Miniprotein binders against q8wxe9r568to878. Designs and how they scored, part 3

Target 1, 311 residues: q8wxe9r568to878
Amino acid sequence: EEEITVDVRDEFSGIVSKGDNQILQHHVLTRIHILSFLSGLAECRLGLNDILVKGNEIVLRQDIMPTTTTKWIKLHECRFHGCVDEDVFHNSRVILFNPLDACRFELMRFRTVFAEKTLPFTLRTATSVNGAEVEVQSWLRMSTGFSANRDPLTQVPCENVMIRYPVPSEWVKNFRRESVLGEKSLKAKVNRGASFGSTSVSGSEPVMRVTLGTAKYEHAFNSIVWRINRLPDKNSASGHPHCFFCHLELGSDREVPSRFANHVNVEFSMPTTSASKASVRSISVEDKTDVRKWVNYSAHYSYQVALGSIW

## First folded at step 14 (miniprotein)

Design Vb3
Fold by OpenDDE base, fold request of step 24:
Structure Vb3 (fold): chain B 311 residues (1-311), chain A 81 residues (1-81)
Amino acid sequence: as target 1 above (311 residues)
Amino acid sequence: KTKTVELKVEGMDGPTREAWRDAMKIMEALQKLPGVKSVRVFIEDGTVYVIYDPSKTSPEEIIKAIEEAGFKAELVSVEEK
């Protein structure tokens, strides 16, 4: 059976302010991959929601792909695979190509502006140092302004969420516990109903707590990593923030570094959606009427949240 | 305020390379016409939808532009949007 699959993948990168998580700078890279199984030489045309095309289309009715977006996007810095006729694109903005058979390849990439005003969730982090005691607290809330969060019935989740708190190398020893089988990392205790405030934790051992997911030091990132499988959590009330808490007692105030991490790293994926709102409007295959066509969308987010001065 | 005119171009029975070429000629001709906002050509049967500003152009002018490009077009309908 003849088929063509188009994968549209967005990669969001950026820097976000502390508190309200305003986007200070960002980059959205869109990559389009093709996998086709077509007999013979089949010339294909891909239609995007390109603002320079803006509804000018030559298609078969069956070539029109369902789209949920009404937006037009500006494509920046377009790069094409060698199978694309770039002359045709420059003259007409038509993406004409002869796909590689039975091989997944990147057809094109381009840069866009982020289509949303806010990120899917906000992360507020407070750090405090009192003598030799260090505390880190974070509050995570879903953003109501993000389009995918507005309707619970059509809500798109954030998946494989990682929040990474860089840890000074000198502190790493404090997160190790001796076990009979070797050194194990301290793991957070999960308390779903907890509202973490300034609690005087007495004791020399580090304490970590989360309301959702898991948290532990991970050497690969040199960070405490808060992991959440899915946001929003189906079992959590919509009105309460998710919290991370870490308390560390150092051996002396001299062990407090003059410079601590000034940012938190956030990473997650979103299925069936895009950051750019790039949309495949049509897929045409020359001289073929019985081609199965699929379009998949995904977005990956990786950004830094500024913490400000700890002091 | 825009209107949408539906036209039928004779002799366009896609999907053929010829139909695509013809459609491109029509598209080019219509894009040069003041007041045209967007053009959709269905090459399978020659159906053409043109969104236009009625203060700047008309169905008659659109048809004329297609004819000047070497094709025959007939008016099917006009809708206000």
Scores: ipSAE 0.642, ipTM 0.917, lowest interface PAE 0.5, mean pLDDT 89
Fold by OpenDDE base, fold request of step 24:
Order: sequence, then structure tokens, then C-alpha cells
Structure Vb3 (fold): chain B 311 residues (1-311), chain A 81 residues (1-81)
Amino acid sequence: as target 1 above (311 residues)
Amino acid sequence: KTKTVELKVEGMDGPTREAWRDAMKIMEALQKLPGVKSVRVFIEDGTVYVIYDPSKTSPEEIIKAIEEAGFKAELVSVEEK
């Protein structure tokens, strides 16, 4: 069976402000990968929602791919694989190519302006240091300004959410506990009904709590990592923030570094090109009528949230 | 306000390179016409949809442009959007 699979993947990177998480800087890179199994020489044409092609299409009816977006996008800094006829693209904006057979390759990449005004959620973090006591609290709220969050029926989730709080190396010892089998990392207690903002933790022992997901120190990131499988959470009431809480008592105030992390790292994925809104409008294969065609969409977000001064 | 005209171009039976070439010629010809907003060519059967500003062009002018490009086109329908 002859087939072609197109993978469209956004990569969002950026820096956002404290509080409302305003985007201070961003970069959106979209990559298109092709995997095809086609007999003989098969010249292919890929149609994107390119603003410069808007409404002008030469296709077979069967070559039209379903798309949920009506947006047209401006492609910046296009880079093509050698199998693409770049002259044709420059002259007609048609992406004409002869794919590598049975090999996944990057057909092209381009940059776009971020398609949304806001990120899918906001993260507010407060850090306090009092002597040798350190407290970190975060509140995560879904953003109503993000288009995918506006309609519950068409809501696109954030998946594999990772929030990383950089921890000074000196503090790592406080997140370890002895067990019969050796040292284990302190894990957060999950309490969905907890309001951490009002809880005074009495005691010298490190405490971590989350309302959703899991949190633990992960050496690979030198961070406490708050992990949430999916946002929004189907079991959580709308409008309430998800919270992370960490309380640490250090051995002395001298263990409080003068330089603390000024940011939190956030990563997650979405099962759509939510950052670029790039879409495949058509896939045509010369002299082929029965080619199975697939398009996969994804976005990966990786950005830093500024924390400001902790002191 | 735009209208959509549906045309049938004779002799276009894709998906062949020839059909693509012909479609490109048609598209180029139509894009030169004032008032044409978008052109969709189905190379499988020569169906052509043209979205146009009726104040600037007409189905007759669109057909004429296709003919000048060396093809024959027949009016199928006109719809208002």
C-alpha cells in the first residue's frame, strides 16, 4: 500500500513575565517531516495554509486534506530539503518535491509569529526566604485568552506538562531521604482540596504538596519538577488554580545562595500546531490516485517564566 | 461582495503532468484579471472555481481569459456568497 505521512510540528520557545505571563520574547519554528512509501518516481506537492497561496490551489479532490483552521499564515525563513524544487517555490509558492523513499526526513522548516496572544495557562510563583526557611508556591491557571481554551467542545489539551524549579546544588541534600534501599527523593503529597496559601507548615522537614500531578526533585534537571499529565484536568473544577507548594528549612541562612534562580522552566506539548497554526491543505502525488495520506500535528512549548526577586 | 463561478475546462483529465501544466496556465491567466480573488482547479476533471468581485469581472471575462490561454471552458454555475 502506498502511503505518505506528513508530520507538522511546532516548537515554541520564549520568555514570559511574572504574573500574567506576558510573552516578552518568543520564537516559533515549524518543521515538516515526510515519510513516504511510493513506488517509482513520485513527484509530490504539499499545500500549506500559506498566505501567499491563499485561495489558489491546483488539486485533486481526493488530495484535499481535512483542516480545522481557516487561518492563513506567513512563512518566514523557509528552509527546504534538497528534494524540494526551490525555484518552483520561489516562483509559484508550490512545494514540489520528490520524496526520499521509506525514509523519514525533514522536508522543510519555517518560522512564524506566535498565533496566539497568550499561552495556554499562566503560572504565578511566589518565593519567600526568611532566614533559613525557603518557601515556594505556584498557582497554575488556564488562560481564557488562548483560543483552544475558549470552547470546551474543541478544547485542545496541554500534555505532559513539566514545570521545573531550579534548585541550588546546596539544597539537593534536603530533598533526599534515607530508605532501606538507599536514598530516595522527597515526593510531593497530592491534595486536591488543599489551599496551600493558608497552611503554616510547622516543622523542620521539607514538605512538598501539589493539588494535581506529581512533584519531586529530578537530578537530570537539577530542579524540583512538577509534572501534570494533562491540562485542563477533567476532574478539576473550572476556575480554581492548581497549586504547588514547597517548604524547606535549610541548615542556616548561609545556605541561602545570593543567586537564586530567576526563572521557572515550563514545557508541554499539544496535539496540534497551536503555535503557528500551520496546516496541510493538500497532498498531491503525481500519477497516483490511491495513496493513503496522513497528517499529524503537534506543538512543543518550552519557555521560561520570570520570577523576579526572591529577597 | 464576491461571487463564485464554477467552470468546466475541456481536455483536463488529471492527475497528469500535462494537467498540472495546463492548470498553471489557467491559473496564471485568471490571476491577471482584475477582481479575481482565488482560483481552484481540480485537475481530475477540469473543474475550476473562481472567487471574484462581480464589480470588476464577470464569468464571461473569466471564460475569455481561459480561452486566451488556449483552453475551452464552459459555465456550470454562479453562486453568490
Scores: ipSAE 0.623, ipTM 0.911, lowest interface PAE 0.5, mean pLDDT 89
Fold by OpenDDE base, look of step 14:
Parts: structure tokens; C-alpha cells; sequence
Structure Vb3 (fold): chain B 311 residues (1-311), chain A 81 residues (1-81)
């Protein structure tokens, strides 16, 4: 059976301000990969929601791909694989190509402006130092301004959310417990009902708590990593923040570094091109009417949230 | 106000290379007309939809442009949007 699969993937990178998480700078790169199994010479045409093509389409009815996106986007800095006829694209904005057979390859990439005014969620982090005691608290809230969050029926989740708090090298020892079976990282206790106020946790051992997911020091990132499988959480009441809390008692005030990490790293994925809103409108194969066609959409977000000066 | 005209071009039976070429010629011819907003060509049967400003062009002018491009077109319908 002849088939063509188109994978459209957004990559969002950026820097976000403290507090309301305003986007200070960002880049959105969209990459389109093709995997095809087609017999003979198979000239293909890919239609995107390119604003320069808006309303002007040459297609077969059966080649129209279902899409939920009604937006038209501006493509910037288009780069193509050698199998694309760039002259045709320049003259007509048609993406004409002869795919490599049975090989997954990057057909093209382009830049877009971020399609949303806000990120899917906000993260507020407060750090306090009192003598040798250090506290880090974070509040995560879903953004109502993000289009995918507006309608529960069309909600697109954030998946595999990772929030990383860089830890000074001097503090790493405090997050390790000597276990008879080896070094175990301190793990957060999950308390779904806890509003972490300033609870004076009396004790020499680091305390970590989360309302959702897991948190632990991960050496690979040299960070405390808060992991959440999916946002929004289906079991959590809408509108309540998810919280991370860490309390650390250092051996002395001299162990407090002059510089603490001035940012938190955030990563997650979405099962849609939520950053660019790029969509495949059509896929056509010359002289073929029975080609099975698939389109997959995804986005990966990786950005830093500024914490400001902690000291 | 815009109108949509539906036309049928004779001799177009896609998804052949010839059909694509012919469709491109038609598209180019129509885009040169004043008042044309959008053109959709279905190459499997030669159905053409043109959204246009009726103050600047007409179905007759659209048909004429297709004919000048070397094709025969027939009016199917005109709808107001």
C-alpha cells in the first residue's frame, strides 16, 4: 500500500519574565518531515496554511486534509531539501517535491511569529534566604489567554512538563541521602491539598513538597526537577495553582552563594503545532488517487523563566 | 460585497501533470483580473470557484480570461456572499 506521512513539529525557544511570564524573546522553528512509500516517479505537492497562498488553491478534493486550524500564517526564512523545486515555490508558493523513497527526511523548515499572546501556563517563583535557611516556592497556573485552554472540549494538554531549578554545586550534598544501597536523591512528598504558606519546617533535612507530579534532584541537569505528566490535571480543580516547595537548611550562612540561579528552565510538549499554528491543507501525489495520507502535529517548548535577583 | 462564481473547465481530468499545468495557467490568468480575490481549482473535474468583487469584474470577464488562456469554461452558478 502506498502511503505518505507528514510530520509537522514546532520548536519554541525563549526567555520569559518573572511574574506574569511575559515573553521577552522567542523563536519558533517549524520543521516538516516526510516519510513516503510510493512506487515509481511520484511528484508531490504539499499545501500549507501560507498566507501568501490564502484562497488560491489547486487541489483534488480527496487531497484536502482535515484541519481544525482556520489561521493563515506567515512563513519566514524558508529552507528546503534538495528534492524541492525552489523555483516553483518562488514563483507560485507551491511546494513541489520528489520525495526520497522509504526514508524519513526533513522536507523544509521555516520560522514564524509565536501565534499566541501567552504561554500555556505561568510559573511564579519566590526564593527567600534567612541566615542559613533557603526556601524556594513556585506556583504554576494555567493561562486562560492561551487558546487551547479556553474550551475544555478542545483542550490541548501540555505533556511531559519539566521544570528545572538549577542548584549550586555546594548544595548538591544536601539533596543526597546516604542509603545502604547507594546515594538516593531526596524526593518530594506529594500533598494535593497543601497551600504551601510559610510553614516553618523544623528539621535539618531538606524538605520538598509538590501538589502534583514529582520533584527530585537530578544530577543530569544539576537541578531539582519538577516533573508533571500532563497539564491541566484532570483530577485538580480548575483555577487552583500547583505548587512546588523546597526548604533547605545549610550548615552555615557562608554556604549561601553570592549568586543563585537567576532562571528556571521549563520544557514540555503538545500534540499540536500550538506555537506556529502551521497546518497541512493538502497533499497531492501525481498520477495517484489511492495514496494513504497521514499528518502528525507536535510542538516542543523550551524556555527560561527569569527569577530576578534573589540576593 | 463579494460574489462566488462556479465554473467548469472542459478537458481537465486530474491528477495528471497536464491537469496541474492547465490549472496553473488558469490560476495565473484569473489572478491578473481586477477584483479577483481568490481562485480554487479542483483538477479532478475542472471545477473552478472564483471569489470576486462584482464592481470590478464579472462572470463573463472571468470566462473570457480562461478562454484567452486557451480553455473552455462554462458557468455553473453565481452566489452572493
Amino acid sequence: as target 1 above (311 residues)
Amino acid sequence: KTKTVELKVEGMDGPTREAWRDAMKIMEALQKLPGVKSVRVFIEDGTVYVIYDPSKTSPEEIIKAIEEAGFKAELVSVEEK
Scores: ipSAE 0.741, ipTM 0.939, lowest interface PAE 0.4, mean pLDDT 89
Fold by OpenDDE base, fold request of step 24:
Structure Vb3 (fold): chain B 311 residues (1-311), chain A 81 residues (1-81)
Amino acid sequence: as target 1 above (311 residues)
Amino acid sequence: KTKTVELKVEGMDGPTREAWRDAMKIMEALQKLPGVKSVRVFIEDGTVYVIYDPSKTSPEEIIKAIEEAGFKAELVSVEEK
């Protein structure tokens, strides 16, 4: 059976401000991969929601692909695989190509402006130092300004959320615990109802707490990593912030660096091209009427939240 | 304010190369007309949808442009959008 699969993937990168997480700078790269199993010469045409093509289409009815977006996007810095006739694209904006058979390859990539005004959620982080005691707290709130969050019926989740707090190498020893199986990282206790404020934590042991997900030091990142499988959480009340809390007692106040983590790293995925709003409008295969056509959409976000240099 | 006209072009039975070529000629001809906003051609049967500014062009002018490009087109419907 003949088939063609189109994978459209956004990659968002950027830096956001402290507090309300305003986007200070960003890049959105969209990559389109093709995997096709087509017999003989199979000239293909890919239709995107390109603003320069807006409404001008030559297609078969069966070539029209379902789309969830009505937006038109401006493509910047287009790069094509050698199988694409770039002259045709430059002259007509038609993406004409002869795919490699049975081989997944990048057909094209382009940049876009971020399609939203805000990120899916905001992260506020506070740090405090009292003598040799260090506290880090974060509050995560879903953003109503992000389009996917406005309608519960069309809600698109953030998946595999990672929030990473860089930790000085000198403090790594404080997050290690002896276990029967060797050294294990200190794990956060989950308390869903907690609003973490400066509570006098009695004791010299590091304490981590989260309202959702898990948190632990991960050596691969040299960071405490707060992991959340899905946002928004189905079991959490709408509008309530999710919180991360870490308390650490150092050996002395001299061990407190003058600068602690000037940023927090955030990563997550979404099962749609939420950053670019890129969509495949049509896939046409010359002289073929019974080709199975599939389109997959995803986005990956990776950005830094700026923190103050002094805490 | 725009309108959408549906037309039927004769002799277009895609997805042949000829159908694509013909569709491209039609597209080019229509894009040159003032008031045309967008054109969709279904090459399997020659159905053409044209979104246009009714103050600048008309279904009759659109059909004429297609005919001048060497094709025969008939009016199917006009709708307000």
Scores: ipSAE 0.640, ipTM 0.916, lowest interface PAE 0.5, mean pLDDT 89

## First folded at step 16 (miniprotein)

Design Vd1
Fold by ESMFold2, look of step 16:
Structure Vd1 (fold): chain B 311 residues (1-311), chain A 81 residues (1-81)
Amino acid sequence: as target 1 above (311 residues)
Amino acid sequence: KTKTVELKVEGMDGPTREAWEDAMKIMEALQKLPGVKSVRVFIEDGTVYVIYDPSKTSPEEIIKAIEEAGFKAELVSVEEK
């Protein structure tokens, strides 16, 4: 069976403001990969929602792909695999190519802008220093302004969420334990009559607590890492914030730096969606009428949330 | 305020390299014509849809531009939208 698969993958990077998570800087890199199983020399044409072709298309009716957006986007800094006829692209904005058979390869890449005004969730972080005690608390809340969050029946989840809090190397000795499980930690606090997030705990070891996911120090990142498998959480009420809490007891020496951290790193993936709203409008295979055609979209997000304190 | 003309171009019978090249020539000719807002060519049967400003051009001028590019086209219909 002959087929061609087009994978459209966005990589969002950026910086967002403390508190309200306004997007201060952003970059989206889109990479398109092809995997094809076509007999003979099969010349292919790919049509994108490129603003320079808006409404101007050359297609077969059978080659039109379903799309969820009517938006046209501007492509910047296009780079192509050697199999692409770049003159055709510059003259017509059609990506004409002869694919590598049975070999997944990167057809092209380009930069564009993030298609939303907000990210799928916000992260607010507060820190305090009292003598040798450092406390960090974060609240994560799903954004109502993000398009995929508006309809529960068609929501696109954020998967493998990782929130990293950089930690100075001299404080690594304070993390003897490697993890806390949020569900168990929450149950233990409720059962013992102490509230999460407001708990004052004294001791020589840090206390980390989460209401969702897990948190532990990870040497690979030199950071405390809060991991959440999936957002929004299906077991939580709408609008419920998810919390991270950490309490550090520093030694009797001068371990507190004047400035410890100025950001928190956030990373996650969203399947079946595009951060740029890049869309494959058509794919044509020369001289073939019975080719199965698949288009997949995914986005990966990696950005910094500003933190104006010593953590 | 725009109109859409549907045309049929002769000799375009499938997804051959020649048909793609012919469609590109038609596209280029129509994009140069003042008042043409968008062009969609279906190469399997030579159907062409042109959205245009009727104050700047007409189906007759659109057909003439196609003929000057070396192709024969006939009018099928004109609609508003």
Scores: ipSAE 0.654, ipTM 0.921, lowest interface PAE 0.7, mean pLDDT 81
Fold by OpenDDE base, fold request of step 24:
Structure Vd1 (fold): chain B 311 residues (1-311), chain A 81 residues (1-81)
Amino acid sequence: as target 1 above (311 residues)
Amino acid sequence: KTKTVELKVEGMDGPTREAWEDAMKIMEALQKLPGVKSVRVFIEDGTVYVIYDPSKTSPEEIIKAIEEAGFKAELVSVEEK
C-alpha cells in the first residue's frame, strides 16, 4: 500500500511576563516531516495555507486534505530539503519534491508570527522569603483569550504540562527523605479542593501540595516539577485555578541565596499546530490515485515565565 | 461582491504532468485578468473554479483568456457569493 505521512510540528519558545503572562519574546518554528512509501519516481506537491497561494490551487479533489483552519499564514525564512525544487517554490509557491523512500526526513521548516494573542493558560507565581522560610505558590488558569479555549466542543488540550521551579542546589537536601530503601524525593500531596493561599504550615518539614497532577523535585531539571497530564482537566470546574504550593524551612537564612531563580519554566504539547496555524491543504502524488495520505499536527511550547524579584 | 464561475476545460484528464502544466498555463492566464480573485483547477477532469469581481471581468472574458492560452473551456455554472 502506497502512503505518505506529513507531520507538521510547531515549536514555540519564548519569555512571558509575570502575572498576566504577556509574551515578551517569542519564536515559532514549524517543521514539516515526510514519511512516504511510494513506488517508482513519485513527484509530490504539498499545499500549505500560504498567504501567497491564497485561493489559487491546482489539485485533484482527492488530494484536498481536511483542514480545521481557514487562516492563511505568512511563511518566513523557509528552508527546504534538497529534494524540493526551490526554483518552483520561488516562482509559483508550489512545494514540489521527490521524497526519500521509506525514510522520515524534514522536508522544510519556516518561521511564523505566533497566531494567538495569549498562551493557552496563565501562571501566576508568588514567592515569599521570611528568614529561613521559603514559600512558593502558583496559580494556573486557562486563558479565555486563546482561541482553542473559547469553545468547549472544539477545545484543544495542553498535554504533558510541565512546570519547573528551579531550586538552588543548597535546597535539594530538603527535598530528600532518607528511607530504608534509599533516598526518596518528597512528593506533593494532592488536594483537589484546597485553596492553599492562606495555609500557614506550622511544620518544620518541607510541604508540597497541588490541586492537580503531581509535584516533586526532579534532579534532571534541578527543579521542583509540577506535572499535569492534561489541561483543562476534565474533572475540574473551569472557574477555579489550579494551585501549586511549596513551603520550605531552611536551616538558616544564610541558605537563602541572594539570587533566586527569576523564572519558571513551562513546557507542554498540543495536538495541533496552535502556534503557527500551519495546515496542509493538499498532498498530490504524480501519476498516483490510490495513495493513502496522513497529516499529523502538533505543537510544543517551551517558555519562561518571569517571577520578578523574590526579594 | 464576488461571483464564482465553474468551467470545464477540454482535454485535461488525470494527475499527469501535462495536466498540471496545462493547469499552470490556465492559472497564469486567468491571474492576469483584472478582477480574478482566485483560481482552482481540478486536473482530474478539467473543472475550473474562478472567483471574480463581476464589475471587472465576466465569464466570457475568463473563457476567452483560457482560449487565448490555447485551451477550450465551457461554461458550467455561475454562482453569486
Scores: ipSAE 0.643, ipTM 0.917, lowest interface PAE 0.5, mean pLDDT 89
Fold by ESMFold2, look of step 19:
Structure Vd1 (fold): chain B 311 residues (1-311), chain A 81 residues (1-81)
Amino acid sequence: as target 1 above (311 residues)
Amino acid sequence: KTKTVELKVEGMDGPTREAWEDAMKIMEALQKLPGVKSVRVFIEDGTVYVIYDPSKTSPEEIIKAIEEAGFKAELVSVEEK
């Protein structure tokens, strides 16, 4: 009946270079939320893999949580809920708090340095313009240098991958016309060598092809969205790229801007703290030894891949 | 190179506020002792592990620091890493 749940969520945001996806700018923010059902006054202590604590711990053996990393991290710019005794934290790095009862709340947040050298995958994108014809191609490859990709037994997937290609204002009319005629005009799941039918009302319809997932224009984002449920794909050969292709034929070459959008947006989640490697080492409840303890981890990545010169 | 000493502190039993406060006093005393690298206190039974530099301190000096803080400690073991 008595329990405490600690949710640790990493948020990576940033900008990466075209081609090799070097990280040009990044921000890593971790938020920790608490939900507890504890009787009486229940003073709690949370143990994190804080480098300033490294090796200096006061704990009950039964309060030790399963380890998720061997790393110790620097906690920058810590901000706390009012229930945390900040003087204790600043003097001893102990996170001492009295949780709100039966109410999920943000206990603390902090920033850290991105804990990996690379992102889980790279996205290369090439655009070309020839007269009234525009082509976009992307190649997605899993990064062998990312820790979650090294051991099949401990692989952590990227889930709900969204790759968004903003549609330039000059092109919106072409997608708006096709959306009235039918969703299939933007669907790009097609077998190789198949001829597209003559279902277009006003000319050649956009052609989109993907080797994994789906791609379609989504009004909510004003973008062509390539969606992949999970990476790495369990049915694909290691190291082979996943591809996106789009071909557009515009009414005239005067409608085509000199370049595609400045960025492609990439977004996905992972059930881990891969961005920070934050880990809960212990959860203690004063005067109690029969509390059930839960820790949940997640990371969310949202970043831009540059298509041209940096800025 | 470092060594690890295991000590037993008397009177520490469980997750009480008193035990946490006692453990903090022991931690503070040992962190002031030159040569101490890290301190881990298990408050359910008073087990203390201290990683130290044997050229700068010793199990005897570590025990003395704990006793000066007001607690009784006995040596359980010493090992090298």
Scores: ipSAE 0.695, ipTM 0.926, lowest interface PAE 0.6, mean pLDDT 81
Fold by OpenDDE base, look of step 23:
Structure Vd1 (fold): chain B 311 residues (1-311), chain A 81 residues (1-81)
Amino acid sequence: as target 1 above (311 residues)
Amino acid sequence: KTKTVELKVEGMDGPTREAWEDAMKIMEALQKLPGVKSVRVFIEDGTVYVIYDPSKTSPEEIIKAIEEAGFKAELVSVEEK
């Protein structure tokens, strides 16, 4: 059976302000990969929701791909694989190509402006230092301004959410427990429905709590990593914030670094091109009517959230 | 206000290369007309949908443009949107 699979993947990167999580700078790169199993010379045409093509389409009815978006997007800085006829693209905006057989390859990439006004969720983080006591608290809320969050029936989740809090090297010892099998990282206690505030905790062991997911120090990132499998959480009420809390008592105030991390790193994926809104409108194969066609969409977000001054 | 005209072009039977080439010629001819907003060509049967501003062009002018490009087109329907 002859088939062609198109993978469309967004990559969002950026810097976000503290508080309201305004996007200070961003970059959206979309990559399109092709995997095809086609006999003979198979000239293909890929139709995108390119604003310069808007409404001008040459297709077979069967070549029309289902799309969830009605948006037309502006493509910037298009780069193509050598199998694409770039002259045809420049003259007609048609993406004409002869795919490599049985090999996954990047057909093209382009940049877009971020399609949304806000990120899928906001993260507010407060850090306090009092003598040798350090407290970090974060509140995560879903953004109502993000289109994928507006309708529960069509809601697209954030998946494999990772929030990383950089930890000074001096504190790493506090997050490790000696075990017979080696050092293990202290894990957060999960307490759903709890709001965490400043707690007076005496002792050398840090206290970590989360309302959702897991949190632990991860050496690979030199960070406390808060992991959440899926947002929004199906078991959480709409609009209820998720919280991360860490309280640490250091051996002395001298262990408090003069420079604490000025940012939190956020990373997650979505099962749609939520950043660009890029969509495949059609896939055509010359002289072939029975080709099985698939389109996969994804987005990966990686950005830094600025932290306020430590008080 | 825009209108949509449905046309049938004779001799188009995709997904042949010839059908694609013919469709491109038709597309180019129609895009030059004032008031044409969008053109959709189904190359399997030669069905052409044109969204246009009726104050600037007409079904007759659209058909004429296709004919001047070397094709025969027949009016199927006109709808208001």
Scores: ipSAE 0.770, ipTM 0.947, lowest interface PAE 0.4, mean pLDDT 90

